# Ledger of designs, part 14: VH-VL binders against Protein TIC 22, chloroplastic (TIC22)

Target 1, 202 residues: Protein TIC 22, chloroplastic (TIC22), of Pisum sativum (Garden pea) (Lathyrus oleraceus) (q9zst9)
Amino acid sequence: ATLTPNHVAKSLAGTSVYTVSNSDNEFVLMSDAEGAKSIGLLCFRQEDAEAFLAQVRSRKKEFRGGAKVVPITLDQVYMLKVEGIAFRFLPDPVQIKNALELRAANRGSFDGVPVFQSDLLVVKKKNKRYCPVYFSKEDLEYELSKVSRSSKGVGVSQHIMVGSFEDVLKKMELSEKSSGWEDLVFIPPGKKHSQHMQEVIA

## First folded at step 5 (VH-VL)

Design d13 (framework fv_teclistamab)
Fold by ESMFold2-Fast, scan of step 5:
Parts: C-alpha cells; sequence; structure tokens
Structure d13 (fold): chain C 202 residues (1-202), chain A 122 residues (1-122), chain B 108 residues (1-108)
C-alpha cells in the first residue's frame, strides 16, 4: 500500500511556517480568486506573515485587538490538509531565485515551494536510510561542502536537484514502500540534517 | 515485488556497440535514495562494476570503461540502458542490471536481474 | 586503484564455521557488503554495511570489519551455502565500486 498520512507528517516534523490568528485564536482565511473557497495563507518567513498581519489590520477592525502571527509546524499543516482544509504557501523569495537559477532555461516564475535534494546526501541513522530534502539551497550546499567525493571538486551545484514541495508531497502520497520516497526527511531552514534528525527521529 | 530484467542482443560483432536495456517492474525507477547500475562477469571470472545512474540522469562510470560507456534512463518506460562502444572479445560477459541502495556514500546492489550473456564474435 | 583481496577458496565440513576474509588498505574505515553467487545464478546480498543482514538471510550469516580485514562468517554451514562469495566497497577517491576476486566456498 501507499504511504500513510502519519508517515508523511513525520517527514515534515519540526519545520515552522507562519500564519495569522484573530483574538479568538481562530485561523484567518482568505478567499480564492473566485471568492468561492476559504484558503489559509502560510508564510515560510515570519516577516512576510507580519507584513500580512499589518495589511489585514489596516483593512478589518476585527484583527486590531489581539490578532497575531502564530507559528505552525508543517506536520500539523499536513494533517489539517488531510482533514480537508486548503492552504496556500508563500515561499521565501531568496529560494525562488535559487530555484530559477538552477533551472537556467526557464526564467520568470517558479510554481510552488522550492525544495533541494542531492544524490550525494543519503544518510544512515539507527539502521534506517534517510534522504534529506532542504527548504534552503544554502543549507544543502554547506552540507555538500563536507562530502569527500572526487566530484566535489567539479562543482557542488551539479549535484543539486530542485523540485516543488507540493509535487514531492504528491509523489510521497502515491508511492508504495521500497520506492525511496518513504526515506525523505524535510530539513527546516537554518538547521543541519544531523541536528534536525536528532530532534525528530528520537 | 521489485524485479529487474535485462534484454538485448546476445551476439555483437567486434568494433560495434553493445546495447542492453533493463526493465524495472514492481517499483519506480524515479525513486529517491537509489541509483540503477550495470555489473558484468566474464566467463569464469569475477564481478566488475560498469556504471550507475540516478533518475535525474547523473552518472558514475568505472574509470577503466568511461571512454566507451554510456548509461541512460527513461523514467516514462521505467527502464535504463547500457551502451558499450568499440567492443572486443574481452567484453564477452554476463551483464547484470541491479538497483544500487546507499547511505553515507556507500552503496550495495539489491536486487539483481537474472543476467544476460553477451558474446562478442564475428 | 583500490584493491580487495580474497582467498580463492575455502573448504569446510557441514555444521562447521566458515570464515571468508576480504583484505584492503584501511578497509575498516569503509563499509563492506557481501554477495553470495550460487552456480549459474545472479548474486544475492547476504550482508551489507559491514554487519547488517537483509530480510530472508539466516542469522548464521554475519560480518565484521576492522583495520585492514573484513570477514564474512557463516556458522553451522549447510550444503546449500556452496557458492562464490564477493566482498564490495565504494572507493570515494576514484568514485569506483570495487569487488573482491571472489572466494569459492566448498562444503564437503
Amino acid sequence: as target 1 above (202 residues)
Amino acid sequence: QLQLQESGPGLVKPSETLSLTCTVSGGSISGFSYYWGWIRQPPGKGLEWIGSIYYSGSTYYNPSLKSRVTISVDTSKNQFSLKLSSVTAADTAVYYCARLEYYDSSGWFDPWGQGTLVTVSS
Amino acid sequence: SYVLTQPPSVSVAPGQTARITCGGNNIGSKSVHWYQQPPGQAPVVVVYYDSDRPSGIPERFSGSNSGNTATLTISRVEAGDEAVYYCQVWDSSSDHYVFGGGTKLTVL
């Protein structure tokens, strides 16, 4: 059978994204382009969520009295998505630029949240294989600088693959065991994979 | 169950190109954490790694064969292929395809195809 | 280029313990994998990452790796264990998967 929602959620543990709550601790939803559906906004940068809160406060009186930016982890977001709540991610614009640079041939727009992975970085912890997937290209480059392979001297970026977070999640959801997709672990921005795995794979 | 099966001509003339395909069933070739490789075994001799490929097209080749070998992947057909150019009698061998599992830069081959004998003869 | 040295043959009686060695410079710093190849068949991994065992492989197969020698140990040997055994490592300095020459295990 395919990977369970709990398995996918565990791969997302420990990565914080930011949203806005009202004074009653209710999630602030926005309308889709057609005004028909309620969609939650999740920002990868806290400052982007704070800018959104400031904009909302200037437009609606209900958000002036105790509305605040609230962190939520991606595993919690994923379980809410499984329960039928729709979300839209606002990616880090630095990582959008990184993704466009790596794709070289296609300039202009990147659809989705960029994630980065390397064929040179598959690690073992407690007799199980893990493939780290990074939200920050710079974090992956730092880890690859420690890999002692002859190809390291040729150019680290040649071993970095870029994809969309949304596509990776869909592939995990559709994959059976032994496909390799069950080995993924998402690394929060600013963390080393060794530090993160120690915290979430206890 | 994941299974690999080699196919291609069993007889190749000297100086021509040896061409083999590995078909993967029961699993996807586009999975993370895996390379896909070719290993050969001349009659009565040991195992020799030829090369390996990641689903993105990234390859590693045996240095002694690098000038003659090309491995490619077709994720839509769930296949990967070997081309070995300018063959001689020394290239007569059983050719195996295998999945390469790895972590911490150390890989092992599991599972293997049944192997296919390729004879280089006029 | 990195070289793995195996004895060409090892003979044991049924029920005894067979030890197959794999020699390499500082091999203890590498991860060693072991394959069993019965006559006329494809290889099967019996020990990976020095001492881990795949599902379906009996507990009497075990491995160790230290210094300049890795060892595959097969306890309570059975006639069905007759095969050629290969050790294998990744050599990061040359980006090369290196196999040993193979050891033929004979059970008599």
Scores: ipSAE 0.307, ipTM 0.725, lowest interface PAE 3.7, mean pLDDT 85

Design d14 (framework fv_teclistamab)
Fold by ESMFold2-Fast, scan of step 5:
Formats: structure tokens, sequence, C-alpha cells
Structure d14 (fold): chain C 202 residues (1-202), chain A 122 residues (1-122), chain B 108 residues (1-108)
């Protein structure tokens, strides 16, 4: 009745995040706030993972020899999450700023990874409908500028919605097929939806 | 100013491989905004798209040419290249490289190189 | 494969309006781009996305696209507009950029 894990994972293909591995290629895990669970840290910026690695190396000599920053795609992360491995995302601070500005600075913090979408942007590929969800507000704004030119429209660039990536995933997991949630495709930072969809659908 | 320049042999023998390079200047080939394409035009005839490449190496080829075409990119040299195997006299044409700007899978070519004539003859 | 049909030639006197058609099945649901190729030169885009103009292209050039026909309209034609004009679309069913056969505009 709900979307399969493979369907959700496929919507996440192509987006890289960064984590720290030890010399045995195992993820470096941290304890949650209560010290009860092991949790992996995933950074949307490689430089944030490098900073975390430097911090770990300064505290534990065992990580000085073989620990390294490793890229992993969100579809792989999702399948590991389905198998019970917990992760915490560290979002791009530029996108946190974008999300707070879009919410008129009414709140001092944003919880989760910001994602951006617009009802004005729907893509057809191989006779199927797709609704792109962006990790970068700037990428969505670029695409909306193209829609505005084509339509000769006014005000289309103001139709941007912000949400939490974690909440979107949860809603996809709870939705039945033909609800519309199966139409979502997550767009990697720095890519156009047309380029990304050509890579993941072809 | 963004400019594209084709280069390569102007004469190729039948059954051999046609090889051309496009050099991009005044802009970076490593851009998510664009694909880079090859279009040809036989003497006195119309335009035919050969294929296009993204700086990541992802390609799209004309179905009628797909078995003979390879397009590659060298981001360190700001170049992309075309190889067309098993050529015949029908492959004699002016070959253009061009930047492909796209939106929603629909794209247009701007700018174009000046074109280079390749003659297939024994 | 998807086919775009253009008339082989159109003749017009200076100052008049030229209309160049591009026929295709349900072409109005696709985005049409138009190129001008002067004799012995590389093509240049004159209209993209049905009706948008690149910087440097005069307002005399305009486009429309509906149903089974797209049209490039050139108002107040000048001798310098003499060229072969090509329409172009993306065909998603074959992953193919398709060009029309070209229309030679002759300014009498």
Amino acid sequence: as target 1 above (202 residues)
Amino acid sequence: QLQLQESGPGLVKPSETLSLTCTVSGGSISSYDYYWGWIRQPPGKGLEWIGSIYYSGSTYYNPSLKSRVTISVDTSKNQFSLKLSSVTAADTAVYYCARLEYYDSSGWFDPWGQGTLVTVSS
Amino acid sequence: SYVLTQPPSVSVAPGQTARITCGGNNIGSKSVHWYQQPPGQAPVVVVYYDSDRPSGIPERFSGSNSGNTATLTISRVEAGDEAVYYCQVWDSSSDHYVFGGGTKLTVL
C-alpha cells in the first residue's frame, strides 16, 4: 500500500554526502545526546566532514593513521537507514540561511536539512511526471527564471516552498502509490533537473 | 567572449575513424548549465545532430549514428572530442561543435564553432 | 523517428513580412528553436523556446508554436536576412535533437 524502499532510494540517486571512515572502512559513529545510541554523521559539504575528521584526529591518536573522508550517495544512506543504521545530517549553512529567510526570520533555527520545491515546476520524462525537490534554493531559482521567461509571466519566482528533507522522506514512506508522492525526485546541489533526470532515468 | 574552435584532419580514408577536437575558450567546459555538442552538415544539405556530452562524461547520441560515435571530454584542457568510426563518403560534411543550453530536456545550440570540412575520400 | 517539415524556400520583397513554418506532430507541446545560417557561415540562434530572442537579435524576429505548426516570422525583411533557416526540437521518445530540412529565404 506504501511506496517501496527501492522506489524511495531511487528518488535519492546521485546526491553525495560525506562521512568519516576508519582504516577498516567503517563509519565513525558518535553517541546521541543521551549516550544511548550510535549514530553516523553525514555532511552535505565535504569541508564540514574534513573539519570533523580533524577534530577526531586531535582527540584520538588511533584515527591519525587511516581515518579519511568518504563520499556516500543518499540512496545508499537510505538503504542503510532502512536496515536500522541511524544517521544525523549536517546541512549546508548557506541553505539553512535560505530557509530562515524564506520563513521571514520568524524562528531562530531550522530543524533538519532544507529542501525547496515549487508547484510551478513539473517535468515530463519518458511519458512520466516528476516533481523536482532541490537541496539548493539557488538551483531552483535558476529553473524558475527559465519558466518566467517562457511564460512571459510576472511573480513566478516567488512560488518557492521550503521543507525538511527528513519530513519529506517520512511522508513518502507513509504514502500509497498514486498519491503523488511517488513523483518526487531529489536534485543534487549544483545540477539542473534535466541533466540529473537524464542520468537517473536513462 | 565564449568561442569554440574545431580542429582535426580534413581528409579521412573510407573505413577509418574520423577524429575531431573542439577547444573552448573564454568560458569553462566544467559547468552544470551546459552540454557540449557536435552537429554536421553535408555539402548542400541540412543540419544533423551527432551527439552531446556533459562535463561529467554523460552522453546522448543520434540513434542513427550511435553504433559508430564516441564523444569524450577533457576538462583539464577545456576540450571535447568526436570519434566517428567506419566512415564512408556519406560522412563527408562540415562538422560543427556548439554549446548546448537546455531547460527541461529541451535544448538549443549557442554559440557554434566556425565549422571544419571533413572529406572522406580514398 | 520524429520529423520536422519545412518548405524548401520562401521569397519576399524588402520591407515585407516572411513567415517560415515548421510542421510536426503535436509540435505545440514541444519547445521550438530557430537558427539562421547565412551563406558560408555557421548557424546562429535567432529564436529559442518558441518565442524568446537572444541578446542582439532584432525585434523583427518572432516565433509562435501551437498545434502541429511552429512559425518564425520576420517583419520588415532586409537583404541581410537572406539565409537558410532551421527549426529544431528535442524528441524525448528517441532521445534525439531533430532539425527541420531548412528553408531558404530569398530577398528579391
Scores: ipSAE 0.000, ipTM 0.452, lowest interface PAE 16.8, mean pLDDT 81

Design d15 (framework fv_teclistamab)
Fold by ESMFold2-Fast, scan of step 5:
Structure d15 (fold): chain C 202 residues (1-202), chain A 122 residues (1-122), chain B 108 residues (1-108)
Amino acid sequence: as target 1 above (202 residues)
Amino acid sequence: QLQLQESGPGLVKPSETLSLTCTVSGGSISSSDYYWGWIRQPPGKGLEWIGSIYYSGSTYYNPSLKSRVTISVDTSKNQFSLKLSSVTAADTAVYYCARLEYYDSSGWFDPWGQGTLVTVSS
Amino acid sequence: SYVLTQPPSVSVAPGQTARITCGGNNIGSESVHWYQQPPGQAPVVVVYYDSDRPSGIPERFSGSNSGNTATLTISRVEAGDEAVYYCQVWDSSSDHYVFGGGTKLTVL
């Protein structure tokens, strides 16, 4: 049996992203580069959603009075995706830079939303294991600085794995119980894993 | 409680730039739910919208004034400001700042600052 | 270039009902907001979105909007209601917040 959508959604609780809604409180959809597809835009930075709103307002008079930027949590986004709604994430460009530097690829692009994790950082609570996944590399580095094995500074990056959020979600969806993927918990930018897990897992 | 207060010179010479600041207290200007606007009222006349700004810096200006108007926001100071260039006696008015709430493709102003009289005279 | 037309003045006796109109082409398809400006004071919104009232505004204030006319109705008028009243809409064709010319309510 695979992980349930409800289990995946719970791992995403507490992380806010930003989108644009119209006067009917519906998502404003963007076209792909060819104008053929309608996709909802979700920004990890509020200012990126505001820039998108300003662009829409400059081109479409219908949106100028009633459209606004609204926050939505990733667990809500995931449930809408399960219902068949398509979204495109716009990542924090600082985290794109971090992901490219970690891959030591001096040329290239990163596809998707960067997420960061380490095999040196696991949390155990009441015989359960939790593996935090970070949207901010800096947050993970801060936690790793407190682990004896990574306290030497320069070596901390050797224990950080980078992946795409979209790929991690897909692997969680396809995984059987006891695979280890059920242990993942996504950590919102700016939060410690212990603080976040107390708020969402209890 | 949310309060808005206008400040700036009350006297401006013709051809110079009128500059006003609105200080927001009791609430954050860095809110996605609101724009922040300027409205003016010449003595004995009606209300005229000048322009509005979002905390990201996105602006809307009255088409009749847009060539002379600049509105800016400073989220670190919780303030937004108006500059109106090349003023004439016709720009003599009480200038109000206000919060703009919007819904269903329409916006309304609530609350308003107390207003500040700016006289354009030599 | 959208214009909102208000009568310059309306007079009523205390306890009567005052009706202040705001005329505009197809204004019933727009959302109309109403402001009260007492002498020497800043405007205060009294009705927004055609008929909604902000916290602290008495039930005596109500609004309606249909066809080419929006109306602010003030029932059981009091001396303290003396003010200039302005209607306001968003004109999407010019990207402009448009105010009416104002109506001076006099309580005799």
Scores: ipSAE 0.000, ipTM 0.420, lowest interface PAE 23.8, mean pLDDT 81

Design d16 (framework fv_teclistamab)
Fold by ESMFold2-Fast, scan of step 5:
Structure d16 (fold): chain C 202 residues (1-202), chain A 122 residues (1-122), chain B 108 residues (1-108)
Amino acid sequence: as target 1 above (202 residues)
Amino acid sequence: QLQLQESGPGLVKPSETLSLTCTVSGGSISDSSYYWGWIRQPPGKGLEWIGSIYYSGSTYYNPSLKSRVTISVDTSKNQFSLKLSSVTAADTAVYYCARLEYYDTSGWFDPWGQGTLVTVSS
Amino acid sequence: SYVLTQPPSVSVAPGQTARITCGGNNIGSKSVHWYQQPPGQAPVVVVYYDSDRPSGIPERFSGSNSGNTATLTISRVEAGDEAVYYCQVWDSSSDHYVFGGGTKLTVL
């Protein structure tokens, strides 16, 4: 017995990504690298989705009359993925740079959407455990700055683990109850840690 | 279910090193949700935190004891250990090991071992 | 370094309410945890994160924390509640887990 799709989706609630819809409010899809599948593009930055819309408008006249950038939450994205719809994420380039720096590797690429976690940040309330996972390294560093004097500055990075969002989701999907993976909660970029945790735990 | 047990010599001579081990049973020390700590209590006095360790080896020490304290972890044996160097009579105390649970960015100790008395005497 | 101040002793009659205070500068901005230590035994957490209770701890135990004072409240006190009670916080400026001096609760 593995974690349910609803459990995984709940851990993703509140994080917005950006896609392009047509005048009928349907997602604009692109072909995958092999040309065989229709894939939805999801951008972590609104500016990237707007750039994509501008590019397709220059090529296809049908997009000029009502196509627009729309936000969608990651829990909705996950449920659509469960229903068989394929998506490709376009990460925030700042977070790609952060991930490469933390791995002490400047290879020019990171596979997947970077996420950040710390062994110093665990929330427990009423015998339930919650482990926050951040889409923004800066948000995690801010919370860590409140924990320990010795963890400030360059020392803070020694407590940060870097992973791929796609790999984390796959591990959650394969995990059994009480494995620890059920404890993860994804923190929306720019949202206060305490505000998001209060909405999840109560 | 989770139990912690202190072990080590009950008598240490002045200037020598106090060495204790905590054995964890009923749960794994390699758990990312917890630190593992040492707290002491001199006879008739209050509780004093000594230090804590994460299963990765990351440590936090009481500033007043930092120059004399080393805490280590052995994940293969499910144990963590305390070494306190250059002991004096002031180090005579009951020594407890405990699991450290976190809430937001603070922590509390639960459960505690039964404690072991260490006397510093010549 | 950060200091937590507790009264050395509190006496109550059985069935009455005991209140044990823990004073600290701006302690309301910190999370306070409370431990019960019966004579000759290891401490047991009775309240954590200001007001939450571990499984197995009676509802008679409650906590609050605001301003410069945190309080452990024990309602309908029983003889078995006789113990020394300690408050505890994390001080982020010194990377230190700080305990109060302890309050001996006597039930007479």
Scores: ipSAE 0.000, ipTM 0.462, lowest interface PAE 17.1, mean pLDDT 81

Design d17 (framework fv_teclistamab)
Fold by ESMFold2-Fast, scan of step 5:
Structure d17 (fold): chain C 202 residues (1-202), chain A 122 residues (1-122), chain B 108 residues (1-108)
Amino acid sequence: as target 1 above (202 residues)
Amino acid sequence: QLQLQESGPGLVKPSETLSLTCTVSGGSISSSSYYWGWIRQPPGKGLEWIGSIYYSGSTYYNPSLKSRVTISVDTSKNQFSLKLSSVTAADTAVYYCARLEYYDLSGWFDPWGQGTLVTVSS
Amino acid sequence: SYVLTQPPSVSVAPGQTARITCGGNNIGSKSVHWYQQPPGQAPVVVVYYDSDRPSGIPERFSGSNSGNTATLTISRVEAGDEAVYYCQVWDSSSDHYVFGGGTKLTVL
């Protein structure tokens, strides 16, 4: 059998994203690219959610003073998605640039939220294996600077793999135990893996 | 249940290239949690690590074999393969594939395939 | 190149304790893994990361690692424990997974 929704959600604990709520604390929805369904927008940067709020108010001035930007954690988002609520993520454009640079030899567009991993970074915490997945390439590079191999020469980027957050979640959902996908833990932007794991793995 | 199975010719002529494939079933080779490796054992001798590969294509090779070894991965077929060039009688061995589990690259091999004997002879 | 030294053989009576050593310069700073290879079979990991056991391996198998010597200890030895045992480390200075030469355990 596959990994449970609760297992996947726990791997996402502690990462905040930003959305817009109305005065009743309900998500403000936008139409998808084809206009066919309503979808919630989740921004990795607070400023992008603030821009979305301004756009909503400019189109529908009846939203008076009650609509606001609110944080929500990715584990909460995932459980809402399991219940059938549709969301679209708006990534940090710095991380999109990082992903495109790593894929320079391939065709240039990046679809989805970039995440970064390294074969050099598999950690032990409370007698279990964990494979950190970073939303920030810079955070991963900082951690890799501490391992003896990664400090040698121009080869640091050869040990960084870029993927789509959405594809990684789908792989986790479809995987069985002993596949290794159960070992992933997502690291919030601006945090070290050791700090994050102390906070969420008591 | 995760299983690994070696396949390829059991006889190779001196100076030719030894080519083996490991098929992984019951698990995915494209997991970020593991490397995949090749280990050999000449008849009556001990174990010798050949090399290991990550699903991204990143490799580590035994320094004594590095000039002759290429390991590749095919994630669409859930396979990884070994090519050892310019073989001699000293390359006669049972060849094993194995999954490599690790902390900070300090890794151990689990599980192993059953092994396949490759004899180098004219 | 880094070298691991094991005695070629160890003999022990059933029910006794077998100790198989693995010698290496400053091996206590490395993580040692141990494999059991029964005759004609593929190796099986019995101890990893110095002293951890995989599920399914009896608690009679234990490991230690300090200074220049790592040790695999098998208590209450059974006839079914007859095998060649290998130690193994990662040597970060050469990017090499190094195996010891193997120790044949005979239960007489």
Scores: ipSAE 0.366, ipTM 0.749, lowest interface PAE 3.2, mean pLDDT 86

Design d19 (framework fv_teclistamab)
Fold by ESMFold2-Fast, scan of step 5:
Structure d19 (fold): chain C 202 residues (1-202), chain A 122 residues (1-122), chain B 108 residues (1-108)
Amino acid sequence: as target 1 above (202 residues)
Amino acid sequence: QLQLQESGPGLVKPSETLSLTCTVSGGSISSSSYYWGWIRQPPGKGLEWIGSIYYSGSTYYNPSLKSRVTISVDTSKNQFSLKLSSVTAADTAVYYCARLEYYDISGWFDPWGQGTLVTVSS
Amino acid sequence: SYVLTQPPSVSVAPGQTARITCGGNNIGDKSVHWYQQPPGQAPVVVVYYDSDRPSGIPERFSGSNSGNTATLTISRVEAGDEAVYYCQVWDSSSDHYVFGGGTKLTVL
């Protein structure tokens, strides 16, 4: 048996993203890349959602009233996605820069939301293993500075893998129990894994 | 259920390269949660770690064997392999592959393959 | 260069307690794992991370680790416990998974 939507959602608990809602508490939608359907925009930075709201309000007078930026957690987003609602993520530009630096041999843009993992960081909580996945490279580097002598100073980037959040979710969805993919936990920007796991893992 | 199985020639001539493959079934090597390792045991002697690999290709090798050892991973075949060059009679051993589970890199091996005897002889 | 020292053998009567030691400089600062290897079989982990047990391993198996000595304790020993036992650590200074020399447990 594959990992359940509830298992995947639990791995995403506690990470906030930002969207724009109208006065009826409905998501403000935009056209997808093909112009074929409407999708919701989810920003990893509140500032980016506020900029989006300002652009919409300058163009559409009806949004000058009750439209506002609202937070939503990634576990809630994931469950809406499972039910067929389409979203586009707008990543943190700092993390895009970090991802491109780690992929220096590949020149171009980074598709998707960058996430970072290390082969040196697997943590124990209640006699169970967890593999933290970071939305912030800087947060991962901080934790690695405490784990192993080989991860300190020159060479730390050799132990950091970058991937797209969207690809990691797909791999979790396709994986069976006991594969190790059930061990992943996503760490919100600005949080230590120990703090986050205390809050979300019973 | 996760199972590991060693395969490769059981006889290797002195000075040649010993080559073994570990096939993983019931689970994927392409997992960020585990390393995959090789351990050997000469007849009547103890266990000696050879090396371990992460699916990204990152490796750790036993310092005493590092100049002769290469471990590689083939995620498309769900396999990882060992090459040990310039073998001598001292390399005669049962070779095990195993999954490495860990906290902060300090890890334990579970499960193990059944092991395969490789004899170095002309 | 890190070395784990185990006694070559220990003997114990059925129903008694066996203690197998693993000596190493400041081993209490490391995480110790223990393997049971019955004759002619592959090793099986019996204790990991000093004192945790895998599913299916009886509570008779326990571990401790402090100072310069880690200990695997097997209470109420049974004939089926006869095997060679290995301790193992990660040595961060050399990036090396180090095994002890093994202790043959004989149940007389």
Scores: ipSAE 0.013, ipTM 0.603, lowest interface PAE 7.6, mean pLDDT 84

Design d20 (framework fv_teclistamab)
Fold by ESMFold2-Fast, scan of step 5:
Structure d20 (fold): chain C 202 residues (1-202), chain A 122 residues (1-122), chain B 108 residues (1-108)
Amino acid sequence: as target 1 above (202 residues)
Amino acid sequence: QLQLQESGPGLVKPSETLSLTCTVSGGSISSFSYYWGWIRQPPGKGLEWIGSIYYSGSTYYNPSLKSRVTISVDTSKNQFSLKLSSVTAADTAVYYCARLEYYDFSGWFDPWGQGTLVTVSS
Amino acid sequence: SYVLTQPPSVSVAPGQTARITCGGNNIGSKSVHWYQQPPGQAPVVVVYYDSDRPSGIPERFSGSNSGNTATLTISRVEAGDEAVYYCQVWDSSSDHYVFGGGTKLTVL
């Protein structure tokens, strides 16, 4: 069998994203690309959600008194998605820039939320294996600066892989036990894996 | 369940290139969690690590074989391959592919393919 | 280059305990893995990270690692345990996965 929704959700615990809610504590929705469905907007930066709130308030008087920016964790978002609620992520533009730089051979845009991972960083906690996946390239680079092994003619940046958060989640959902996808843990921006794992893997 | 299967010619002439492919089934080679490796065993002798590859294409090779070895990965086919150039009779061995599980590169091989005998002779 | 030394053979009677050693300079600071290779078959891991057992491996198999010697211990030995056993480590100074020479376990 594939990984359970609860297992996937646990890998996402502790990362906050930001949305806009109305005075009834309901998500402020936008149209999907086809205009057919209502989608909630989730921002990785609080300031992006605040800008969206300002835009909503300027266009509709109804939102002036009660609309607000609300934090929500990715594990909560994932469980709502499992229940059928659709969301669109707005990534940190700094991380989009980082992703494009790592893919320098091909010009263009990056689709989805960038995540970063290294083959040099696989950790052990409570006799269990974990592969940290970072929302911030800078956080991963800091952790790799602490790796004491020698590189045989390859710099640290050659060991950083970039992917789409949405693609990684899909692969986890489709994977069976013992595939290695159950080992992933997503690291919140601004945190070290050791700090985060103390909080979620007691 | 995860299975690995070696394939390629069982006979190679001296000075030519030995070429083998490992097909992975029941799991994805594009996993962040594993390297994929080649190990060989000459008849009646012990195990010798040849090299390992990550799905990104990053490789580590046995220093004694490094000048002759190339390992590559094809994620679309869920395969990885070994090329060993300039072979001699000393390269006659059973060749195994295996998944490499690790913490901080202190890794072990599990599971292994069944192995394929490659004989170097004219 | 780092070298692992194993005795070439060990003989034991059924029901007794077999001990297979793996010698290496300061091996206790490394993580040792052990493989069982039955005649004509591919190796299978029986102990990893010094003392952990994979699912499906009997508790009769255990490992230890200290100083210059790692040891694989097989208690209540059965005829089906006849195989060549290999130890293996990662040597970070040379980026090399090193195997021992193998120990043939014979059950008399």
Scores: ipSAE 0.284, ipTM 0.715, lowest interface PAE 3.8, mean pLDDT 85

Design d22 (framework fv_teclistamab)
Fold by ESMFold2-Fast, scan of step 5:
Structure d22 (fold): chain C 202 residues (1-202), chain A 122 residues (1-122), chain B 108 residues (1-108)
Amino acid sequence: as target 1 above (202 residues)
Amino acid sequence: QLQLQESGPGLVKPSETLSLTCTVSGGSISSSSYYWGWIRQPPGKGLEWIGSIYYSGRTYYNPSLKSRVTISVDTSKNQFSLKLSSVTAADTAVYYCARLEYYDSSGWFDPWGQGTLVTVSS
Amino acid sequence: SYVLTQPPSVSVAPGQTARITCGGNNIGSKSVHWYQQPPGQAPVVVVYDDSDRPSGIPERFSGSNSGNTATLTISRVEAGDEAVYYCQVWDSSSDHYVFGGGTKLTVL
């Protein structure tokens, strides 16, 4: 069988995103682009969620006084998605810029949340391998500067692959056990993989 | 269960190109977690790594063979292939494909295909 | 290029301990992996990362690695352990996977 929702959720533990909740600690939902369904907005930057809250407060009395920006981890988000709740992610603009630059030219748009991975960075904790997937290109570059597998004279960016977080999750969901997709772990912005692995798979 | 199977001609003439394909079943070659490699073994001799490939097309080749070796990947067929040009009798060997498990500065091969004997002879 | 040196052969009686060495300059700073190749078969990993065992490999197989020598130790040797054993490392300076020459284990 394919990977379980609990397995996918565990790969997302420890990464915080930001949403707006009302005074009842419920998520504030917005209409999608077509105005047809309720969708939750999740921001990778706290300031983007604060801007969203300000916009909501300017238009609706119900959100004044008790509404606030709250962090939620991606594993919790994923379990809510499994239950049928739709979400839209607002990526960090710096990482969008990084993704476009890695695709050889800063032309076109990037669809989805950028994630960064390297064939040179696969780590081991206890007797299990893990493949770190970074939400921050800068964090991956820092780790790659220390890797003994880097060929002499080959630039760090040559080993960085960029993908969509949403596509990676889809591939994990469709993958069989022992395929290697079960080895992925998402690294929160600002963390080293060794620190994160120690915290989530202690 | 992940399985690897080599295929290709068992006889190749001197100066020609040796061409082999490894078919992967029970798992995806497009996984970001693994490299995929070729190792050979001349009759009665030891193991020699030929090269390895990532699903993106990135390759590492044995420096001694680099000028003659090309490894490619076809993710749509879940296969990767070896071409070794300008062969001589010294290239007669059992050729294995294998999955390369690795992390940081460590890497080992598991599982291996059954191997296929390629004889270079006129 | 980096070179791994193994003795060509080691003989041991059933029930005794076999020790197969793998010599390399400063090999203790590298991760060593060991493969068992029974006659006519593909290699199988018996020890990886110096001392870890894959699922299904008996606890009789163990490894160590320090200084200039890595060692595969097989305790309570059985006839079924007869095979050629290869050590292997990654050499980052040359981007090369290096195998030792192999050691034939004979169980008398």
Scores: ipSAE 0.312, ipTM 0.718, lowest interface PAE 3.5, mean pLDDT 86

